# Ledger of designs, part 16: VHH binders against GTPase activating protein homolog 4 (mgp4)

Target 1, 192 residues: GTPase activating protein homolog 4 (mgp4), of Dictyostelium discoideum (Social amoeba) (q54qf4r322to513)
Amino acid sequence: IPIEEIMFKQKSKFPNLDIPYILVLLVNLIKKLDNGMGMKTEGIFRIPGHTSEVNALKKLINEQGEYQFPPDLYSIHPIASLLKLWLREMPQPLIPNYVYDKSLECQSIEEFIVFFKFLPASNQKIITYLAGFLNELVQPDNVVTSKMNLDNVAMVFAPSFLRCDSQDMILANVDREKTLVKLIIEGYLKLS
Below, E stands for the ipSAE of ESMFold2; O stands for the ipSAE of OpenDDE; V2 stands for 0.75 times the mean of E and O plus 0.25 times the DockQ between their complexes.

## First folded at step 7 (VHH; framework vhh_8cml_1)

Design r4 (from p41 with L108F; at its last look DockQ between E and O 0.88; V2 from the best seeds 0.00; counts 0 for: pae E 6.1 > 2)
Fold by OpenDDE, look of step 7:
Structure r4 (fold): chain B 192 residues (1-192), chain A 122 residues (1-122)
Amino acid sequence: as target 1 above (192 residues)
Amino acid sequence: EVQLVESGGGLVQPGGSLRLSCAASGFTFSDYAMGWFRQAPGQEREFVALISWSGGSTDYSDSAKGRFTISRDNAKNTVYLQMNSLKPEDTGVYFCAASRDYYTEGDFYDYWGQGTQVTVSS
């Protein structure tokens, strides 16, 4: 479902929310789970949730008008998996393909901001929100137990930010994508 | 050049077993989650199993669960699929795939093998 359609539909329930509610919901769940220690979970975003659990959550989100998960489905890995899946299932990547090549050439967050400002408003807001969450995730007090440092998180989330249209270039661009995502995560405060 | 080469397929009777292998080259194997997919004649490609980067976590389709086991040896750049208690409905071309993340959706995998034929028939 296109972001615009998502935003249009949620306006009736969340008139003041300028990013998809599902994103906020999933991020908040991660933060609140395990007595607020969800982001400290070892291997978060690298340990897959079971398909059945992820699908169950997805079904609930799609079929229910209310975004409420049953308590028995509240586990970090399915929720984390769903978050990445949701990002990947969007019709367009957060960083649109028309700026993909330019984005990979960035050596600083300042260079990225040059064309970031011209992205659709929804993209800017989602990227900023997600980057902020990921920045929090890679703080030392979380990494000490999660073992998910900036490099690991950037690697895992690169496909959630960017999509390489050239099969031949996928491998060559892996490190470049990671580097860009690292810049975005570290410099998220400069995005807004 | 990135390559995924499947092997181990063949003809087997119902209840039999096969062990598929997928040899990877051309990329850092340990940086990728690996998956197995299959495609039966006239059917869409479907998810079978996936394994995380370190091999510490796995997931299976409902049909594969309890019968199939996915594993990997990062030192050998190889992922395996042990298939036990095979059924005729398991017949199809089995594909190995690599992704920088883990998915049940094949569309999100970066690299694919050519596939190996598995035929379960009496």
Scores: ipSAE 0.649, ipTM 0.849, lowest interface PAE 0.9, mean pLDDT 93
Fold by ESMFold2, look of step 7:
Structure r4 (fold): chain B 192 residues (1-192), chain A 122 residues (1-122)
Amino acid sequence: as target 1 above (192 residues)
Amino acid sequence: EVQLVESGGGLVQPGGSLRLSCAASGFTFSDYAMGWFRQAPGQEREFVALISWSGGSTDYSDSAKGRFTISRDNAKNTVYLQMNSLKPEDTGVYFCAASRDYYTEGDFYDYWGQGTQVTVSS
């Protein structure tokens, strides 16, 4: 489902929200679970949730409209996995394919901003929201316990931001995609 | 150049066992999750088993759970599928695949082997 269709469908229930509710829900759960220690979970976003649990969460949200889950599904790894997967499953990536090559040329957040401001408004708002969350995630107080520093987080989130549509370039672009995501996370304040 | 080369397929009787191997080259193997998929004639490719980068996490399709075991040896750049208690419905071409993240959706996998035939028949 395109982002615009998601925003249209959710407007009656969430009229003041300018990004998909599922993103807010999953980020807030990560922050609240384990007595507020969710962002300190060792290997968060790196250790996968079991696919059966991820699929159960997805079914409850997408097919049944349920945002309150059975207690056994309130677990960090499935929720973190679903956040990444939801972004990956969008018809177009957050950074649209038509700016993919240009994005990989960026060596600073300022270069990224040059075209970022012309992306669809929903993309801009989602990227800004996620960059802020990921910036918080990689703060030293969290990394000491989670072992997930900026480099690690950028690597595992790159597929959620970008999609390489050229088979020959996938390997060549892995580090460049990571570098771009690091720039976005480090420079998130300049996006707003 | 990225290569995934499957081996170990063959003909086996129902109830038998088979061990598939997939040798990987041309990329940093330990950075990739690895999956096994299979395709019967006239059918769509389907997920069989998945293993995380370190080997610490695994998942299986319902039909594979309890009978198949995925493992990996990052020192040898190889992923394995041990298949026990084989049934005729397990017949098909088995592919290994590599992805940067943990997916059951085959379309999200970046690299694919050419496949190895597994036939389970009396």
Scores: ipSAE 0.379, ipTM 0.713, lowest interface PAE 3.5, mean pLDDT 88
ESMFold2 (binder alone), look of step 7: mean pLDDT 84; pTM 0.848
ESMFold2, look of step 8: ipSAE 0.152; ipTM 0.567
ESMFold2 (binder alone), look of step 8: mean pLDDT 84; pTM 0.846
OpenDDE, look of step 8: ipSAE 0.524; ipTM 0.791

Design r5 (from p40 with T104F; at its last look DockQ between E and O 0.60; V2 from the best seeds 0.00; counts 0 for: pae O 10.9 > 2)
Fold by ESMFold2, look of step 7:
Structure r5 (fold): chain B 192 residues (1-192), chain A 122 residues (1-122)
Amino acid sequence: as target 1 above (192 residues)
Amino acid sequence: EVQLVESGGGLVQPGGSLRLSCAASGFTFSDYAMGWFRQAPGQEREFVALISWSGGSTDYSDSAKGRFTISRDNAKNTVYLQMNSLKPEDTGVYFCAASRDYYFESGLYDYWGQGTQVTVSS
């Protein structure tokens, strides 16, 4: 489902929300689970949720439109896996395919901001929201326990921001994609 | 040049065992999650097993759980699939795959091997 269609469908129930509700739901669950310690979970976003649990969550969202999950599916690794999967399975990635090569030319957050301001408004709002969350995730007080520093998080989230359409170029672009995502996370305050 | 090369497939009787290997080269193996997928004739590839970059976390499809074990040796750049109690429905081409992230959907993996045939028949 395109972002525009998601925003249209949710408008009657969430008229003041500028980004897909599922993103807000999953981020809030991560922050509040384990007595507020979800972001300190070792290997968060790198240790996979069990496939059966992630599939159950995905089915509820994609096939039934359900946003209130059974309590036994409310654990950190399945929720973290679903967030990344949901972003990666959008018809267009957050940084649209038509601008993929140009995005990799950015060498600073300032160069990204010039580019970023021409993305669709929905994409801008989602990127800003996620960048803020990921910046919080990589703060030292979380990393000391989670062991997921900026480099680790940028590596595992790059496929959620960007989609390389050339199978021959995927390996060649890995470090450049990671570098771009690091710029976005480190500079998120400048996106606002 | 990135290569994922599967080996260890073959013909086996029902109830038998096989151990598949996937040798990796051309990238930093320890930075990647690894998965095994299989494809029966006329079907899309389906998830079998995955393992995190360190080997600390694994997961399996419903059909593989309890019978198959994925493991990796980062010093040898190799991922393995030990398959026990094989059934005719396990027949297919088994592919090794690598991703910077862990995924159980075949369309979300970055690199693929060419596959090794597993046939379970008397």
Scores: ipSAE 0.011, ipTM 0.469, lowest interface PAE 9.0, mean pLDDT 82
Fold by OpenDDE, look of step 7:
Structure r5 (fold): chain B 192 residues (1-192), chain A 122 residues (1-122)
Amino acid sequence: as target 1 above (192 residues)
Amino acid sequence: EVQLVESGGGLVQPGGSLRLSCAASGFTFSDYAMGWFRQAPGQEREFVALISWSGGSTDYSDSAKGRFTISRDNAKNTVYLQMNSLKPEDTGVYFCAASRDYYFESGLYDYWGQGTQVTVSS
């Protein structure tokens, strides 16, 4: 579902929310689970949730108008998996393909911001929100236990930000994508 | 150049065993989760097993559970699939895949092998 359609539909329920509710919901669940220690989970966003649990969670979210998830209902990994899945299942990547090459040429967050400001508003907001969350995730007090440092998180989330359309360029762009995502995560405060 | 090269396939009788190997090159092996898929004739490619980048976590399809074991040696850039108690329905081309994350259900994989044929027949 296009971001615009998602946002249009949720206006009736969340008129003041300017990003997809599902994103906020999943991020908040991660933050609240395990008595607030969810982001410290070893291998978070690396280790998959069980498919059945992910599907159950997805179904629950789709069927419920108001999403109320008790903290003890699901573990971190299914929720984390669903977050990545949602990002990857969007019709367009967060960083649109028409700026893909340009984005990979960025050597600083300042260079990225130049064209970032011209992205659709929804893209800007989601990227900023996600980058902020990921920045928090890669803080030392989380990384010491999760083992998911900035480099690891950037590697894992690069496909959630970017999509390479050329199979021949995938190898060449892997490190560049990671580097860009690292810049975005580290420099997220400059995005807004 | 990125390469995933599967080996170890062949013809085996029901109840037999095979050990598949997938040798990886051209990328940082330890940064990727590795998995095995298979495709039977006329069927869609299906998930078999996956292993995390460190090897600390594994997952299997229902059909593979209890019979197959996935492992990896990061020093050798190789992932393995030990297949025991093989059945005719296990017949197919087995593919090695690499992903930067451990969620193979997303359908997004960075690299694929060419596959190795496994035939289980009396």
Scores: ipSAE 0.008, ipTM 0.237, lowest interface PAE 10.9, mean pLDDT 87
ESMFold2 (binder alone), look of step 7: mean pLDDT 82; pTM 0.829

Design r6 (from p40 with D110E; at its last look DockQ between E and O 0.71; V2 from the best seeds 0.00; counts 0 for: pae E 13.7 > 2)
Fold by ESMFold2, look of step 7:
Structure r6 (fold): chain B 192 residues (1-192), chain A 122 residues (1-122)
Amino acid sequence: as target 1 above (192 residues)
Amino acid sequence: EVQLVESGGGLVQPGGSLRLSCAASGFTFSDYAMGWFRQAPGQEREFVALISWSGGSTDYSDSAKGRFTISRDNAKNTVYLQMNSLKPEDTGVYFCAASRDYYTESGLYEYWGQGTQVTVSS
């Protein structure tokens, strides 16, 4: 489902929420689980959730329309996996295909902002929200335990922000995609 | 250049065993989750097994669980699939794949090998 259709359908339940509720739900679950220490989980966003648990969570969203997962039934890794998967399965990526090549040329957050401010409002709000969360995730007091530094987080999240349409270019673009996501996380304050 | 090279396929009788290997080069192997997928004639690639970047976590399809074991050796840049109790329905081309994160959906993987044929028949 396109972001715009999701935002239209959720408006009756969440009239003041400018981003898909599922993102807020998953981020808040990550922060609350393990007695508030979810972001300190070793290998968070890198260690995969069990496939059966991730699929069960997807099924709850797709078949029942549930927006409240029972947190005592699920752990950090499936929830982290679902967040990345949900972003990856959108019809268009957060950084739309038409700016993909330009985005990879950025050497600074200021260069990214040149076209970021013209993206659809929903994309801007989601990117800003995720960048703030990921910046919090990579703070040193989390990294000392999680072992997920900025470089690691940018690496595993790049497919959730960008999609390379050319099989021939995937290898050539891996490090450039990672570099762009690092710029976005580090410069998130300039996005808002 | 990224390379994933599968080996160890072949013809085997039902109930037999094979060990597949996938040698990786051209990327930082220990930063990637590795998966095995298979494709029967006329079908899409389907998930078989996944292993996390460190080897600390594994997952399997329902048909593979209890019969197949995925493992990795990061010092040798190699991932393995031990296949026991093989059945005719296991016949297909087996692909090694790499992703920064892993899912059962083949379209979400960044790098692929060329595949190795596994045929189970008497």
Scores: ipSAE 0.000, ipTM 0.208, lowest interface PAE 13.7, mean pLDDT 81
Fold by OpenDDE, look of step 7:
Structure r6 (fold): chain B 192 residues (1-192), chain A 122 residues (1-122)
Amino acid sequence: as target 1 above (192 residues)
Amino acid sequence: EVQLVESGGGLVQPGGSLRLSCAASGFTFSDYAMGWFRQAPGQEREFVALISWSGGSTDYSDSAKGRFTISRDNAKNTVYLQMNSLKPEDTGVYFCAASRDYYTESGLYEYWGQGTQVTVSS
């Protein structure tokens, strides 16, 4: 479902929310689960949730809309997996393909911001929100237990930010994509 | 150059066992989840097993559960598939694949091996 359609539909329920509700829901669940220790979970976003659990959770969210999940219903990994899945299933990547090449040329967050500011408002908001969340995730007090440092998180989330259209370039661009995502995560405060 | 090289395939009788290996090179092995897929003649490639980057989490297809075990040695850049209680329907080319994330869908894996033939027959 296109971002614009999602945003249009949720206006009736969340008129002041400028990003998809599902994103906020999943991020908040991760932060609150395990008595607020969810972000410290070892291998978070790398350890997969079972497919059946992820699908069940997806179905539940789609059916319930504003469903509040009890902390004991699902573990971190299915929720984390669903967040990545949702981002990757969007019709367009957060960083649109028309700026893919120039994005990979960025050597600083300042260079990225030059064209970032011209992206659709929804893209800007979601990228900023997600980058902020990931920045928090890679703080030392979380990483000491989760073992998910900036490099690891950037690697895992690169496909959630960008999509390479060329099969031949996928391998060549892996490290470049990771580097860009690292810049975005570290410099998220400069995006807004 | 990225390479995934499968080995250990062969001919085995029903009820037999095989251990497949996949040696990886050309990329940071420990950054990737590793998966096994298989393709029978005239069939689509299907998911068999998945192991997370650390080896701490695994997932299996319904047909593989209870019979197959996926494992990895990050020091050796190798992923394994222990296949027990093999059946004729397990016959096919088995592929090793790598992904920066976890998926049961083949289209989301970045690197692939050439495959190794597994034949289960009386």
Scores: ipSAE 0.006, ipTM 0.242, lowest interface PAE 11.5, mean pLDDT 89
ESMFold2 (binder alone), look of step 7: mean pLDDT 84; pTM 0.847

Design r7 (from p40 with L50F S52T; at its last look DockQ between E and O 0.70; V2 from the best seeds 0.00; counts 0 for: pae E 3.4 > 2)
Fold by ESMFold2, look of step 7:
Structure r7 (fold): chain B 192 residues (1-192), chain A 122 residues (1-122)
Amino acid sequence: as target 1 above (192 residues)
Amino acid sequence: EVQLVESGGGLVQPGGSLRLSCAASGFTFSDYAMGWFRQAPGQEREFVAFITWSGGSTDYSDSAKGRFTISRDNAKNTVYLQMNSLKPEDTGVYFCAASRDYYTESGLYDYWGQGTQVTVSS
């Protein structure tokens, strides 16, 4: 469902939250699980959660509106897989298609900010939130164990931020998309 | 430019085995996760298996678990599906697909082969 519809439906339960609650839930779970060491999990965001577990989580969220899961679904890889998938399955990507080509031309976070400020407010807030989380994720204390450095994380998260709608250009743009996501993660403080 | 070409389909008796291959060209194969999907007439494409970029992780649909094995050879730009203990319900066109991440949803894959027919009957 569209971001705006999600924000409308959640308003009664979460009147002060300006991004989808599911994002906050999944990020907080990653930070809290494994006795607070979830972000140090080897291969986080690269190793898939089992499809049955990811599908069970989706079903609880999408069909039942549940944010309280069976205990066996509170594990890092299914949660991490769902976070990426949830973003990927939004009707429009976080960086909307109408700025896709322009965004790939950015060589600095300052160039990105020029058009970022004109994106829908929800997109700006979600991008800022995720960039902060991903910046924390790639800190050396986490990477030494997770083996997921900035380059790895940017590659894996690029489909969660951007979608190439030109089949001819998908292949050519892989590295450009990764580079943009790296800029966003590294420059996240400037998005605020 | 980008091509995914499946092969290895055919007619097989119940309980038999087939090995499907998908040769990829026109892109950096090791940058892509690969999936196998199947489609019976009048049905939607159904997830069968995926394999991550390096081949380090795989997963399967419930119907494929224990009978099918997905693998890849990045040096040969090829992904495989070994299908054992085949059942008539496995009959359909099998498609190879490529995407930047692993997915069970067919709509999230960027490139598709034309498919290879697998028929399981007596």
Scores: ipSAE 0.383, ipTM 0.722, lowest interface PAE 3.4, mean pLDDT 88
Fold by OpenDDE, look of step 7:
Structure r7 (fold): chain B 192 residues (1-192), chain A 122 residues (1-122)
Amino acid sequence: as target 1 above (192 residues)
Amino acid sequence: EVQLVESGGGLVQPGGSLRLSCAASGFTFSDYAMGWFRQAPGQEREFVAFITWSGGSTDYSDSAKGRFTISRDNAKNTVYLQMNSLKPEDTGVYFCAASRDYYTESGLYDYWGQGTQVTVSS
């Protein structure tokens, strides 16, 4: 579902929310689960939830008008998996393909901001929100237990930000994508 | 050049076993999660099994659970699919796929093999 359609539909329930509610919901669940220790989970976003669990959560979210997740019912990995899945199933990547090449040439967050400001408002907001969450995730007090440092997180989330249109270039661009995502995560405060 | 080459397919009777292999080259194998998919004639490609980068975690479709086992040897750049108790409905082309992340049933993998034919028939 396009971001615009998502935002249009949720206006009735969340008139003041300027990003998709599902994103906020899943991030908050991760933060609150395990008595607030969710972001410290070892291998978070690298260890998958079982497909059946992820699908069950997805179905629940789609069927329920109000997203009510009992914190005690779900574990971190299915929720984390669903978050990445949701990002990857969007019709367009967070960083649109028309700026893909330019994005990979960035050597600093300042260079990225130059064209970031021209992205659709929804893209800017989602990227900023997600980057902020990921920045929090890679803080030392979380990484010591989760083992998911900035490099690891950037690697696993690169496909959530970017999509390479050229099959032949996918491998060549892996490190470049990772580098860009690292810049975005570290410099997320400069995006707003 | 990135290559995923499946092997081990063939004709087997119901209840039989096959072990599929997928040899990877052209990329850092250990940096990719691996999956198996299959496509029966006239059907859509469907998820079969998935294994994480280090092999620490696996997942299976409902149909595969209890019968199939996915494993990998990073030293050999190879992922395997042990298929036991095969059924006629398991017939199809089996594809190996690689991803920097895990997508499970979404099929959004970075690289795909050409596939190997598995036929289960009396």
Scores: ipSAE 0.378, ipTM 0.741, lowest interface PAE 1.8, mean pLDDT 90
ESMFold2 (binder alone), look of step 7: mean pLDDT 83; pTM 0.837

Design r8 (from p40 with E105Y; at its last look DockQ between E and O 0.37; V2 from the best seeds 0.00; counts 0 for: pae E 12.6 > 2)
Fold by ESMFold2, look of step 7:
Structure r8 (fold): chain B 192 residues (1-192), chain A 122 residues (1-122)
Amino acid sequence: as target 1 above (192 residues)
Amino acid sequence: EVQLVESGGGLVQPGGSLRLSCAASGFTFSDYAMGWFRQAPGQEREFVALISWSGGSTDYSDSAKGRFTISRDNAKNTVYLQMNSLKPEDTGVYFCAASRDYYTYSGLYDYWGQGTQVTVSS
């Protein structure tokens, strides 16, 4: 479902929320689980959740519209996997295909902002929200335990921000995609 | 160029065993989760097994549990599927796949091999 349709459908329940509620739910679960230490989980966003648990969460959300997860399902890895999956399943990536090549040319956050300001408002708000979360995730206090530094996080999140449609170009673009996501995470304050 | 090349398929009698291999090149293998999928004639591709980048975590479909074992050798850039107690319903083309973001859903992997035929008959 397009972001605009999601925002329209959620307006009656969440009139003051300007990004999809599922993103806020999953980020808040990550922050709250394990007595507030969820972002310190070793290998977070790199270790996949078990397929059966991720499928069960996705089915529950899709078929029931329910966002409340059972207490015995509260585990970091399936929730982290679902966050990345939800972003990857959007009809268009957060950084739309029409700016993909231009975005890979950026050498600074200021160059990214040149076209970022013309993206749909929902894309801008989601990118800003995620960049802030990921910046918090890669702070030294979390990294010492999670072992997920800026490079690691940028690598595993690149497919959630960008889509390369050509199998032949994936190798050539992998480092540039990672570099762009690093710029976004480090420069997130300038996006607002 | 990125390549995933499956091998080890063939014809086997029910109850037999096969070991599939998938040799990877053109990317940093140790950064990727690896999976095996299969496709029977007239069916959509279905998940069989998944292994994390380090090999520390694995997952299996219900039909594979207890009979199949996924493993990897990061020094050889190779992922394996040991298939025991094979049944006629295991017949199909087996594909390996690689994911940088460690997705577990069918069709969400970054790279796919061309597949190797497994036939369980007689």
Scores: ipSAE 0.000, ipTM 0.261, lowest interface PAE 12.6, mean pLDDT 81
Fold by OpenDDE, look of step 7:
Structure r8 (fold): chain B 192 residues (1-192), chain A 122 residues (1-122)
Amino acid sequence: as target 1 above (192 residues)
Amino acid sequence: EVQLVESGGGLVQPGGSLRLSCAASGFTFSDYAMGWFRQAPGQEREFVALISWSGGSTDYSDSAKGRFTISRDNAKNTVYLQMNSLKPEDTGVYFCAASRDYYTYSGLYDYWGQGTQVTVSS
């Protein structure tokens, strides 16, 4: 479902929310679970949730209008997996393909901001929100236990930000994508 | 060039054991989760085992649980699959695969080996 359609539909329930509710929900669940220690979970976003659990969670979210998730019902990894899945299943990547090559040439967040500002508003908002969350995730007090540093997180989330449409270039661009995502995560405050 | 080279396959009797190895090159091995898949004749490729980049976490298919053990040596860029109590239904080509984010059991991996034949027969 296109982002615009998602946003249009959720306006009836969340008129003041300018990003997809599911994104906010999943991020908040991660932050609140395990007595607020969810972001400290070892291997978060790298260790997958079981497919059955992820699917069950997805179904639950789709079927329920208001989501009440007991903290003891789901572990971090299914929720984290669903977040990545949702990002990757969007019809278009957060960073649109028409700026893919340009984005990979960025050497600084300032260079990225030049064309970032011309992206659709929804893309800008989601990228900024996600980058902020990921920035928090890679703070030392989380990384010491999660073992998910900036490099690891950037690597894991690169496919959630960008999609290489050239099969021949996928491998060649892996490090470049990671580098870009690192810039975005570190420099997220400059995006807004 | 990225390479995953499986070895250790062969013919074994039911109840026997094999140890598969997969040697990786051409990429940062320690950044990738590693998995084993298998494909029996006329069947779809199926998940067997998965190990995280650090080796701290593992997962197995229902059929593999209790019999197979996946491990890795990052210093040697190698992932292993110890297979015990082998059954005829374990027969197939076993593939090594690498994934950056350890996310999927569906075969969506970044790199794949060519496979090694495992045959369990009396």
Scores: ipSAE 0.009, ipTM 0.251, lowest interface PAE 9.5, mean pLDDT 87
ESMFold2 (binder alone), look of step 7: mean pLDDT 83; pTM 0.839

